# VHH binders against Hydroxyproline O-galactosyltransferase GALT6 (GALT6), part 5

Target 1, 215 residues: Hydroxyproline O-galactosyltransferase GALT6 (GALT6), of Arabidopsis thaliana (Mouse-ear cress) (q9lv16r187to401)
Amino acid sequence: NIMELPCGLTLGSHITVVGKPRAAHSEKDPKISMLKEGDEAVKVSQFKLELQGLKAVEGEEPPRILHLNPRLKGDWSGKPVIEQNTCYRMQWGSAQRCEGWRSRDDEETVDGQVKCEKWARDDSITSKEEESSKAASWWLSRLIGRSKKVTVEWPFPFTVDKLFVLTLSAGLEGYHVSVDGKHVTSFPYRTGFTLEDATGLTINGDIDVHSVFAG

## First folded at step 7 (VHH; framework vhh_rezetamig_d1)

Design s54 (from b5 with D54Y)
Fold by ESMFold2-Fast, scan of step 7:
Structure s54 (fold): chain B 215 residues (1-215), chain A 123 residues (1-123)
Amino acid sequence: as target 1 above (215 residues)
Amino acid sequence: QLQLQESGPGLVKPSETLSLTCTVSGGSISSGGYYWGWIRQPPGKGLEWIGHIYYSGSTYYNPSLENRVTISVDTSKNQFSLKLSSVTAADTAVYYCARGRYDSWNEVLFDYRGQGTLVTVSS
């Protein structure tokens, strides 16, 4: 679905999405999972919320000023993740990832804490990959070579078949995302992707959208 | 620093095979986590995905080009290549080689791109 934002966003603007994530489906695309040669499919539950701008060229997809992609199941890391990025003319910018954990009694540990990759560069993976060429498996390279992470103290905010309220706010330095009243992530404004350029909102994937409000 | 550089003839005759090579430096093709592909932009038109290859050797091609396209890797040279057979004037375009990440959202999208090379199909 598409919500139009005819004049774009301004400082203090917010968008509220009320919805429920759907149960996992079978997925064969290796891009978002640790699917390898010989695997038939993996169970995936993910959705995306995207702020779109105007097309540079007719016939191309509109730019994604903010790509916000919660992955409840099926991420290549094996963990629940929220990934954020920009995309212009088929090219992704530098991805920002937050890895969550499922909260249970006595389950909170250092290894179970939420980890966010804030403002880190994806080219660091290439550098790590070259340095790790000494008998490191590709699995180890993928695990170690990921962008710098910052630990944040909250559990992954989405659960299959559980109603959530997500608020996306336009702050002074970037977008802020809250779920059920708790801050979960921020995304800095990037050159070429300004508030005025955000003329559309789309929501797609494994989600039942109940309501969308702008204010 | 990751760099991708296209190379190959700038002029190809109609009915012949267009052959381009992408040389990768600052990173390894043989390591996992990425796919490597080709996109093109005909004059006055938008970008068109041609195809891509995973480090495992699995290939995916644009259905409209599928019968004419072959993408391959040479891990010993850290290169991957495009062959497009039976070319016509409609294949005149700037050709880009590109890298995509495994953790991209179910789309043919890339995070690095070469500078592009113009290929003209003419007699």
Scores: ipSAE 0.428, ipTM 0.739, lowest interface PAE 2.5, mean pLDDT 77

Design s55 (from b5 with Y55W)
Fold by ESMFold2-Fast, scan of step 7:
Structure s55 (fold): chain B 215 residues (1-215), chain A 123 residues (1-123)
Amino acid sequence: as target 1 above (215 residues)
Amino acid sequence: QLQLQESGPGLVKPSETLSLTCTVSGGSISSGGYYWGWIRQPPGKGLEWIGHIDWSGSTYYNPSLENRVTISVDTSKNQFSLKLSSVTAADTAVYYCARGRYDSWNEVLFDYRGQGTLVTVSS
């Protein structure tokens, strides 16, 4: 299932997905379980929402401007996780994993904003503009470090067989994901993956999709 | 042409730290899209994933081992290493270094391994 976005996304755009995660299935080619002697099956429940761009060349895979992958069961860590990333020509960027941290409510932190545990480096796999210098990188790293000092434990927002309403919004600094009215994750914009390039949305995996609409 | 070679002590005493190094030739550990990690196989048992590091320096550890494991890279030598602290007889295994990559579900698939090195934990 593909929802077309012919003009791409703009700041303030929203996409709403109403769905229900499916129970775990037996996965024959699991991530690291294949390393076990005898290749034992693993129970997996995961789905993905992907913003896709236009192909540069016919026959190649479309760019994944945002890959959002909730894993309810079957992640190698044994924990429920949301993994976020980008992909161009089957070259994945650095994964951003959300498995425990959110902003404190003791400071008014943008209506319950949640941050992923891992700092996702801005990958220039498809960049027209390359990173200028280590001095610039150090400065940016310092600013990011200063802003992220106050986080607490983050609860996983999805449950098997429970209907959810997910809203993906295009903010000033990145994508924001809310579930049932609560902010869950953010994904900073990456060089080479712009809002205007997001011409499609796909949803796949262990999910029953009830409706999808853009606003 | 890609070759991974483990090196380190074959014998480690209980409670000490095991330190292994993987030397990579025929490829760069700084290459985007690849994971570099450690897997072990205790005698008579299956493979157990220890952990891996991606090209950005982000580390991922087996939860059962995470309090004892550190994986790091030395880009200047094209090497990555494993430190496993507080070892016991249960850590006796053949240790492999490995290269992995993402697939379409953003899974980590290990597509190349070194030949392995036996590490015995004994007094």
Scores: ipSAE 0.019, ipTM 0.397, lowest interface PAE 5.0, mean pLDDT 75

Design s57 (from b5 with S58Y)
Fold by ESMFold2-Fast, scan of step 7:
Formats: C-alpha cells, sequence, structure tokens
Structure s57 (fold): chain B 215 residues (1-215), chain A 123 residues (1-123)
C-alpha cells in the first residue's frame, strides 16, 4: 500500500491511518528473525508505516524519512514495542524504542506498565545549532520533560483484530504519533531527512489497512 | 572512531574468485550484537547487499548470490573476508565492507561502512 505525497509534507500536515493489526504468524525467514539452524520459529505480529523520499539511484529502496514500526509480538525484548528510525542507502540511524505491555479488554485495565524512556533534548549535545534559527525548536523540546530522561506510563495502543485510528502529525520539532486520540510517541527531525522530502507513505506487515487520509 | 578498510585486488579475471578483506580498527569484531558484511554498487546501479556474518561465524547471504559467496571472520586479526566465485563482468562494482546490527525485525542495520574499493572483472 502506497500513498503519494506530491508536494511533500509541510509543518502542520496530518496523515490518518485506520486499520486493524493481524494475529501473529510464524516467522521462519532467518534474514529477518536471525534464527539459527534448529531454533524454533518465532511468532511475530508487526507492521510498519514509512514516509519515503525520492530514490537517489534507480533500483534502490527509497530513503526512509520516518520508519515507524509497532511490534505487537516477536520483539527480541519479549514485550510490545514501537520502534522508530531513518534509513538512507542501507544505512540506518539510531533506533528509538518505546517498550510496553498490551492492554487487555477483559481486565478493563492494563495487564502491565508501558515504559517509554526518552531523553529530553539537551542543547549542550547540539551546541553547534544556530541560536536564532533553532531557538523555538529548542524551547519546545525542553517542554517535553523536565528530567533529561522521561518515563511515561500508557497502555500499548495496538491490539490484534481491534480497529485503531493513527494520526501522524508534522510538528515544529518532529513527528507526533497519536492513536485513538491519545499521544503515543514523537520522533525528532533528523539532518538529511526533511519533511519536505517525504513524497510517499507506505504501510506493510501484519495489518489490514482500511483507509488512509492526508491533510 | 570506528574505521573499516577494504583491501584486495582491483582486477579479477572472468571465472576466477574475487577475494576481499576488511580490516576493522577502533572496535572489535568479537563485540556482541554486531554483524559484519559486504555491500556492492555496480557502476550506474543501486546498492546490493551481499551478505553478513556474526562473530561466531553464522552467515546470511543474498539468495541471488548465495551459491557463489563465502564470508568468513578472523577475530584474532580483527578482520572479515569475502570470496565471490565464478566472477563475470556483471560483478564489476565498488565493494564496501560494513558493520551492522539487528535493531529491527525487518532487516540488518548497517551503521558504519568502509570507503569502498573498485573491483573490475576483465581479462
Amino acid sequence: as target 1 above (215 residues)
Amino acid sequence: QLQLQESGPGLVKPSETLSLTCTVSGGSISSGGYYWGWIRQPPGKGLEWIGHIDYSGYTYYNPSLENRVTISVDTSKNQFSLKLSSVTAADTAVYYCARGRYDSWNEVLFDYRGQGTLVTVSS
């Protein structure tokens, strides 16, 4: 599934995805799961939503300006995870992860805690930033949390065979992801992966996609 | 800080075996969580993944190349190597060695790459 974004994304752009995650399958591909001979296949339920840029060279995969990868089952940690990253010409950046436990409807509560640990932006780490051009972004980044390390508790937002509404928004400092009206995660813009370069959206994996809207 | 350097002949004759070595400095090949591999780019074409190996010697190869490719590791020398047999003009490419890790269930992440070495297949 691919949606074209002919003019790229601009500040304030929204993409809405309506879908249902599928039940886990047995993943036997060692290239994906890194299984060795004799290991039992892992059961995996995951999907990815990717903002793509224009290809540098024909025949290559397009750049992944944003790779958003919810893993309901089969992550190496044994927990539900949302992983985010960028990729250019087979070079991935540093992944950002949010780990947690899936909510159970029969319990009317979460069956565990979801911990999403993030370090608030530190201007001493990005000390080479131009002061005037990045002052607003820095200020907004500091509002995300008072501590450098932020831990949040929320139920993992995806459940097998349960309809969800995911909204991806282009904010001042990065992408913001909400599910069913609740903020789940954010991903800072990275040098070389500008939102204006995002010319396509793809959704793949263990998901039934019902609709996709851009606005 | 981490540096990968390809070495080997720049010219290989058709039907022979291409042999390249990657020397790793500023890091250890025996470090857990990392994989070491080869990528190539033929002139005017895109990047192609060849394969990768972990420090224990377990290998993963591109299915289109797997009958011709052998990747091996020598942890005592902090090196890993590529052998590609029965080469043809189609194997002419810039060859890169790379460090990767599994940070996603979808594929190997390559986060460091050598400068590349041109290999021409010609008589």
Scores: ipSAE 0.135, ipTM 0.549, lowest interface PAE 5.1, mean pLDDT 76

Design s58 (from b5 with H52Y)
Fold by ESMFold2-Fast, scan of step 7:
Structure s58 (fold): chain B 215 residues (1-215), chain A 123 residues (1-123)
Amino acid sequence: as target 1 above (215 residues)
Amino acid sequence: QLQLQESGPGLVKPSETLSLTCTVSGGSISSGGYYWGWIRQPPGKGLEWIGYIDYSGSTYYNPSLENRVTISVDTSKNQFSLKLSSVTAADTAVYYCARGRYDSWNEVLFDYRGQGTLVTVSS
């Protein structure tokens, strides 16, 4: 699955992918599953969506400006994860990992927000009147010999055998990903790659791709 | 801070075996979750992956080179090495040693590399 973007993307452009994740399979490739001969196979369900750039040198693979990798099952953390990164000349950049829980049809969104741009220390979801006491609590936790990170979780937007509509949008400061009309994640533009450098799109993995279109 | 340093002869005769060693400092080769390998760049050409060895000792080689390549590790010296047999002028390149992360379900690619060492194949 390759879509050409001959002049790259422009501010406000979007790409829509309609697809359906496949059920987990038994993965025996040691590069993926970390298995040795005779070990039990790991159940994996994942796919990747990649924006490609122009090659730096002929004969090399094109850079992956955005590597977007939803992992429904098989991540080393044991949780559903979306990993985002850039790869240039066989070298990965700093990975951004978004962790969530499996979505269900009957679940309600409590905050109306989906947070998953980057793992970060977050001491508060509700800031109203208790900001000062929460800040003090964070500082005390640090001083008593245990440093802890608090992360905000969000519902994982993909479900096996359920059609989804994913929109990748080119915003002012980065790419924005929404699924079924809900914001899922953002990926800031990285140094060395402009929006116009994104000249191709590939989709691979445990996914049935129904349609891909640009607008 | 992790540092990788290549070492070995800068000149190798045709038909002989090229041997390079990578010394790792600021990190342990025995740590799980990492691959250690080699890539090269011939003059005027792009980067070419040679192979890697994972933390468990399993090796994976570029199919175009697999019958000539051996990668091994010496955990007591925190080093890993490349042997490339039956070299020709086409093997003249800058050789880099590199570390890859085993944190993705898709591929192993490198997140760190050494400064590179030029190897010329000539008689």
Scores: ipSAE 0.401, ipTM 0.716, lowest interface PAE 2.7, mean pLDDT 78

Design s59 (from b5 with H52E)
Fold by ESMFold2-Fast, scan of step 7:
Structure s59 (fold): chain B 215 residues (1-215), chain A 123 residues (1-123)
Amino acid sequence: as target 1 above (215 residues)
Amino acid sequence: QLQLQESGPGLVKPSETLSLTCTVSGGSISSGGYYWGWIRQPPGKGLEWIGEIDYSGSTYYNPSLENRVTISVDTSKNQFSLKLSSVTAADTAVYYCARGRYDSWNEVLFDYRGQGTLVTVSS
């Protein structure tokens, strides 16, 4: 599936994807998973949602401004994961990973919790008056640490054969991903791309896409 | 930390074999989970994947080039090399060596790349 965004995105733009993850299949390609030594096949269930930019040269693959890749099963870590990254000219940036864990030792990892990182800005705390000791600390925090990385724990939002509603929104500090109305993760804007550069959306993998729309 | 450096002749005659070496420092070619490969960019064109090799010596080549390409490793020197036979003017390009990993759906994610070396095919 592909959706065109001819004028790109603007602050506050929303993209909604309604879909259903497919059951894991047997994958023999060692490129996908190294989880089990000596096994002939590994069970895999993954899909990706990508915001694409315009090609710099015809015949080249478009830049992937945001690569959002939920891995229900088959990640090399053996856990459910949501991986986020940017790819330009066959070079990937630093991956941001939401890693799952079991709620209990004996439960399947697919239905466990995930740890996600997001950048949060301190400027949400607004005060028009200065305070003595707090004012000095607040000024330095705002100047140096206006954004900070925060770890958030959530239940892994995707389940095989369960319909989901995913909303991708363009915020002040980055992209925000919600599933079934609950915030899951955020991806900070990376240098080199503005919101209007995001001119396409592509969805691929172990997913049945029911609808996609922008607002 | 990890650095990749291409080396080899910048000029190759038509019908001859193009030979390049990549020297790796700050990391080991024999480490599992990684692929070592070659990509190129002809003048005014996009990037083209040539092929890659893993720690066990297994090779994967671009189907359009596979009958002319050989990639090999020398673990004692921490180097890997590219040989491209029967070159023509169409093989003129900047050649990059790269480290890749398979951490996304069926794709080699090249997370480190050399600076590139221009190879011109001319008489």
Scores: ipSAE 0.018, ipTM 0.457, lowest interface PAE 5.6, mean pLDDT 76

Design s60 (from b5 with H52S)
Fold by ESMFold2-Fast, scan of step 7:
Structure s60 (fold): chain B 215 residues (1-215), chain A 123 residues (1-123)
Amino acid sequence: as target 1 above (215 residues)
Amino acid sequence: QLQLQESGPGLVKPSETLSLTCTVSGGSISSGGYYWGWIRQPPGKGLEWIGSIDYSGSTYYNPSLENRVTISVDTSKNQFSLKLSSVTAADTAVYYCARGRYDSWNEVLFDYRGQGTLVTVSS
């Protein structure tokens, strides 16, 4: 663990990570490099930032409430990707992906542009209500699962050997990730976990972490 | 819709080989980017990964079990199987077959799971 969050997170909490992605390496672990054929290694550059909760059972790994995984190189799609998911008792939930695409004719070059989904709660039903009623409806929408996706496009925010500032914040509808002051992606809160359940943060992979702080 | 269904005897005698088959429907075992595996849960204990096999037939086993475990795939039947030799009462558990998605991290994590089948080791 890189940072403990003894009382979990609250609305408006934020975590800031200052780091620098590492250049791609030859991946040797066949569990990770399943696309490898013959003796050739897959070139990989990726890291993960994970919010962890409390274990359900002794001897199991803690749940990953939020798994945030930028893949600069080595994704099966061949494009830069940011993948988000939850893992509970050895089972991944439904993955959310922000995927890049090739914008140049070069077969090995990706322009770094990505398409991502931003999640927001839909308050159109309560548009005529008072502010306090609207606030209450957001908590009701959380219980009944009312949310909508908004698609946005932007340049892939991570570059090898370029310092970045990533902020993970706890919003009303979910976690929000910004890089260098620009909103990149959101991850809606999933049933079974509250903000108080997020008791740890880990950062691993092809990254040089310079600093981490919470506020 | 992807479905995984375990099958095999629910009772195995000590020292014998436990043999289970997983039948996959609604998806192909030979599709790249996925791996297929077995996990178990002994009564009152946590989940334990047994092993996995990818679409090319490469196998990965839990080091604690690798001397007793064999996982194989039959692409013509869209099935994969588990053999666990020299069983004891400690191998009594609910056994699940599962699919893992290639995620560039760890194949022990799965995104689909069968309903599970109880295997009791008893004479």
Scores: ipSAE 0.289, ipTM 0.644, lowest interface PAE 3.7, mean pLDDT 77

Design s61 (from b5 with G100H D103Y)
Fold by ESMFold2-Fast, scan of step 7:
Structure s61 (fold): chain B 215 residues (1-215), chain A 123 residues (1-123)
Amino acid sequence: as target 1 above (215 residues)
Amino acid sequence: QLQLQESGPGLVKPSETLSLTCTVSGGSISSGGYYWGWIRQPPGKGLEWIGHIDYSGSTYYNPSLENRVTISVDTSKNQFSLKLSSVTAADTAVYYCARHRYYSWNEVLFDYRGQGTLVTVSS
């Protein structure tokens, strides 16, 4: 599944993917699944959506401007994870992970929830220090360029055999990922990985892709 | 912070064995979850994976090189090493030692790399 983006992406661009995650398969490659000696296989269910740039060198894989990798089963943590990263000439950048959490000291466990980094508006700007009774569209437009990083907890948005609608949007400070109309995570733009250089989109893995379209 | 440093001769004669060592600091190679390996870049070409070794001593080699490559680990010195036998001018390259994690995909990728060392094969 390859979609070409001949003019790259611009601010406000969005890509919509409609699909269904597949049930876990038996993974036998020890490099992928951390198989122990004597293990026959482990169960894995994951897919990736990647924005690709132009190859720097022939024979190498294209750079990944955005690597978005939901892991429903088979992550080394044992929990559902959404991992985001960049990759240039075989080298991964720093992974941003939305991961389920549990404190070793706490009795409670967050089951099926992940913590994701999100760019959020600075809500203090619209507090009672400034009138917020003005037209909503003007108020929202004024704030659109102001954001700060926060951590948000969500239920893991993907389920085996359940249809989803994923929207990837190119915002002012980074990519925003929504699933079924709910914002899940954001990924800040990184130096050397400009959105205008995103010339392709690929989708691979344990997924039935129903449709892909750009707006 | 994790650092990897290559060491070894910068000049090797044709038909001899290239030997390089990587010294790891700021982390332990005896910890699980990681592979430790070698990649190289010949002049004017792209990066080529040579091979890697895991914490249990299991080795994985590039099929194009597997008959000439040996990678070993010395956990007491926090080092791992490359031996490439029967070298030719085609083995002239910058050699990097690298660390990668078990990844979800069948791709040989890394998260940390040494600065690289040029090895020239010439008489």
Scores: ipSAE 0.388, ipTM 0.721, lowest interface PAE 2.6, mean pLDDT 78

Design s62 (from b5 with Y102T D103Y)
Fold by ESMFold2-Fast, scan of step 7:
Structure s62 (fold): chain B 215 residues (1-215), chain A 123 residues (1-123)
Amino acid sequence: as target 1 above (215 residues)
Amino acid sequence: QLQLQESGPGLVKPSETLSLTCTVSGGSISSGGYYWGWIRQPPGKGLEWIGHIDYSGSTYYNPSLENRVTISVDTSKNQFSLKLSSVTAADTAVYYCARGRTYSWNEVLFDYRGQGTLVTVSS
């Protein structure tokens, strides 16, 4: 599945994807299964939604301005996760993973764990707490290597064989992803790519795509 | 501190075999979880993945190069090597050795790369 965006995206643009995730299959592709030690069948269920740009150099893969990858089963953590990243000239950036905690080791590793932005709705409370107890909170966070928010649960928004409506929107600071009308995650714009650079959309994986449209 | 360093001839004659070696320091090739591989960039063109080898010795090659390429590992020297046979002027490129790991969707993230070595194919 590919959708052309010939003029790119603009502020406020929306892309809607209607689909159903498929049940896990036995995966024999070595590239997918390499992180899981054991015999030759790893069960996975995942799909990806990617905004792609124009190639800078002939013969290269197009840049992936946004790589959005829900993993229902088969992630190395054993949990359902949503991973987000960019890729330019075979170089992946720092991954963002919705999995319940924030990691300061988010340089260039898939081991980074990032709590979904704004899902907890506690940004104002966190800022207030940091301002009133900033030295103590910073010291403790440095010692334990994590940041905490008031809301601790993050429900994974996809279920096998359940129809979903995913909306990707272009906001002031980044892309916003909603599923069934509820905000799930955001991805800040990264250096080197503008909204006008996003000239294509691809959807692949363990998903039955029912419809895709832009607005 | 992981470092990768390419070595080999800067000039190769057409029809000969190009042989490059990557020396790994600050990490062990025998450690699981990683691929060790080769990427090249011809002048004025994009990056091209050549192939990689995993800790168990399994190899994965670019189909367009598969019949000419061999990647091998020497764990006693902590090195891995590329052999590319029957070279032509089209094989002129900067060659990089790299460490990779499995990433999203059949992809390998090359998270460490050598400085690159220019190989020119000419008489």
Scores: ipSAE 0.157, ipTM 0.572, lowest interface PAE 4.9, mean pLDDT 76

Design s63 (from b5 with D103Y S104D)
Fold by ESMFold2-Fast, scan of step 7:
Structure s63 (fold): chain B 215 residues (1-215), chain A 123 residues (1-123)
Amino acid sequence: as target 1 above (215 residues)
Amino acid sequence: QLQLQESGPGLVKPSETLSLTCTVSGGSISSGGYYWGWIRQPPGKGLEWIGHIDYSGSTYYNPSLENRVTISVDTSKNQFSLKLSSVTAADTAVYYCARGRYYDWNEVLFDYRGQGTLVTVSS
């Protein structure tokens, strides 16, 4: 574990990761890269940030409450992708893939979202922040029925050798991911896990991690 | 809709070979991007990965079981199979067949699993 969260997360908690993606490497493992004709090595650049829970049984791996996996190169679609999922007892749940509405091929998506859904902010509603009570009412309306969930095509937020600041925050209905101050994606809370269950954070892969801190 | 179904004897005698077949429907076993494997859960214990085979026929086995395990594929029947030799009472478990996909990052993880079949090793 890179960071231990002994009491888990609470509403409004945030974790900030400062890092830099590494250049693609040659990969022959069919489990983590798309093989070309002739089963030659492919170029892959990806990393993962995972919130982990406590394991149910000794000898099993801990559950991955949130698996956040940016793929700069090596996704089967040929596009940069952010994939999100949960893994419990060696089984993945339904994958959420952020490619925007242009996703070419959905064959590997299992009952998941292939479109990047993000909350759209209505600038006219922001004026209601003049009062905290109005802001609270606005947030409830947004969550229940007045919110915009927009399937959009967005620029991939990570670039090889470019420093980024990623913030993962615990919201009312899910985790929210921002990169360099801009909202990128959200991951709704899934049945069976609460914020307090998220007791560890790991970061692995083609990334130079400069700092990680919680607030 | 992808479905996996285990089949084979529920009772195997010690020292014999355990043989199970997984029948795949709603998807092709020869499709690239996927691997097909076996996991088991002994009574009262955690899940244990046994091994898997990818679309090209390359096999990967749990080192603790490697000398006893063979996984093979029959693309004409859209099936893959497990043979586990020299079984003992410790091999009593519910056996699951499963599908994994690329992006399983030096980890043995699956996105679909069969219902499971209990195999008891007893004389």
Scores: ipSAE 0.359, ipTM 0.694, lowest interface PAE 2.9, mean pLDDT 77

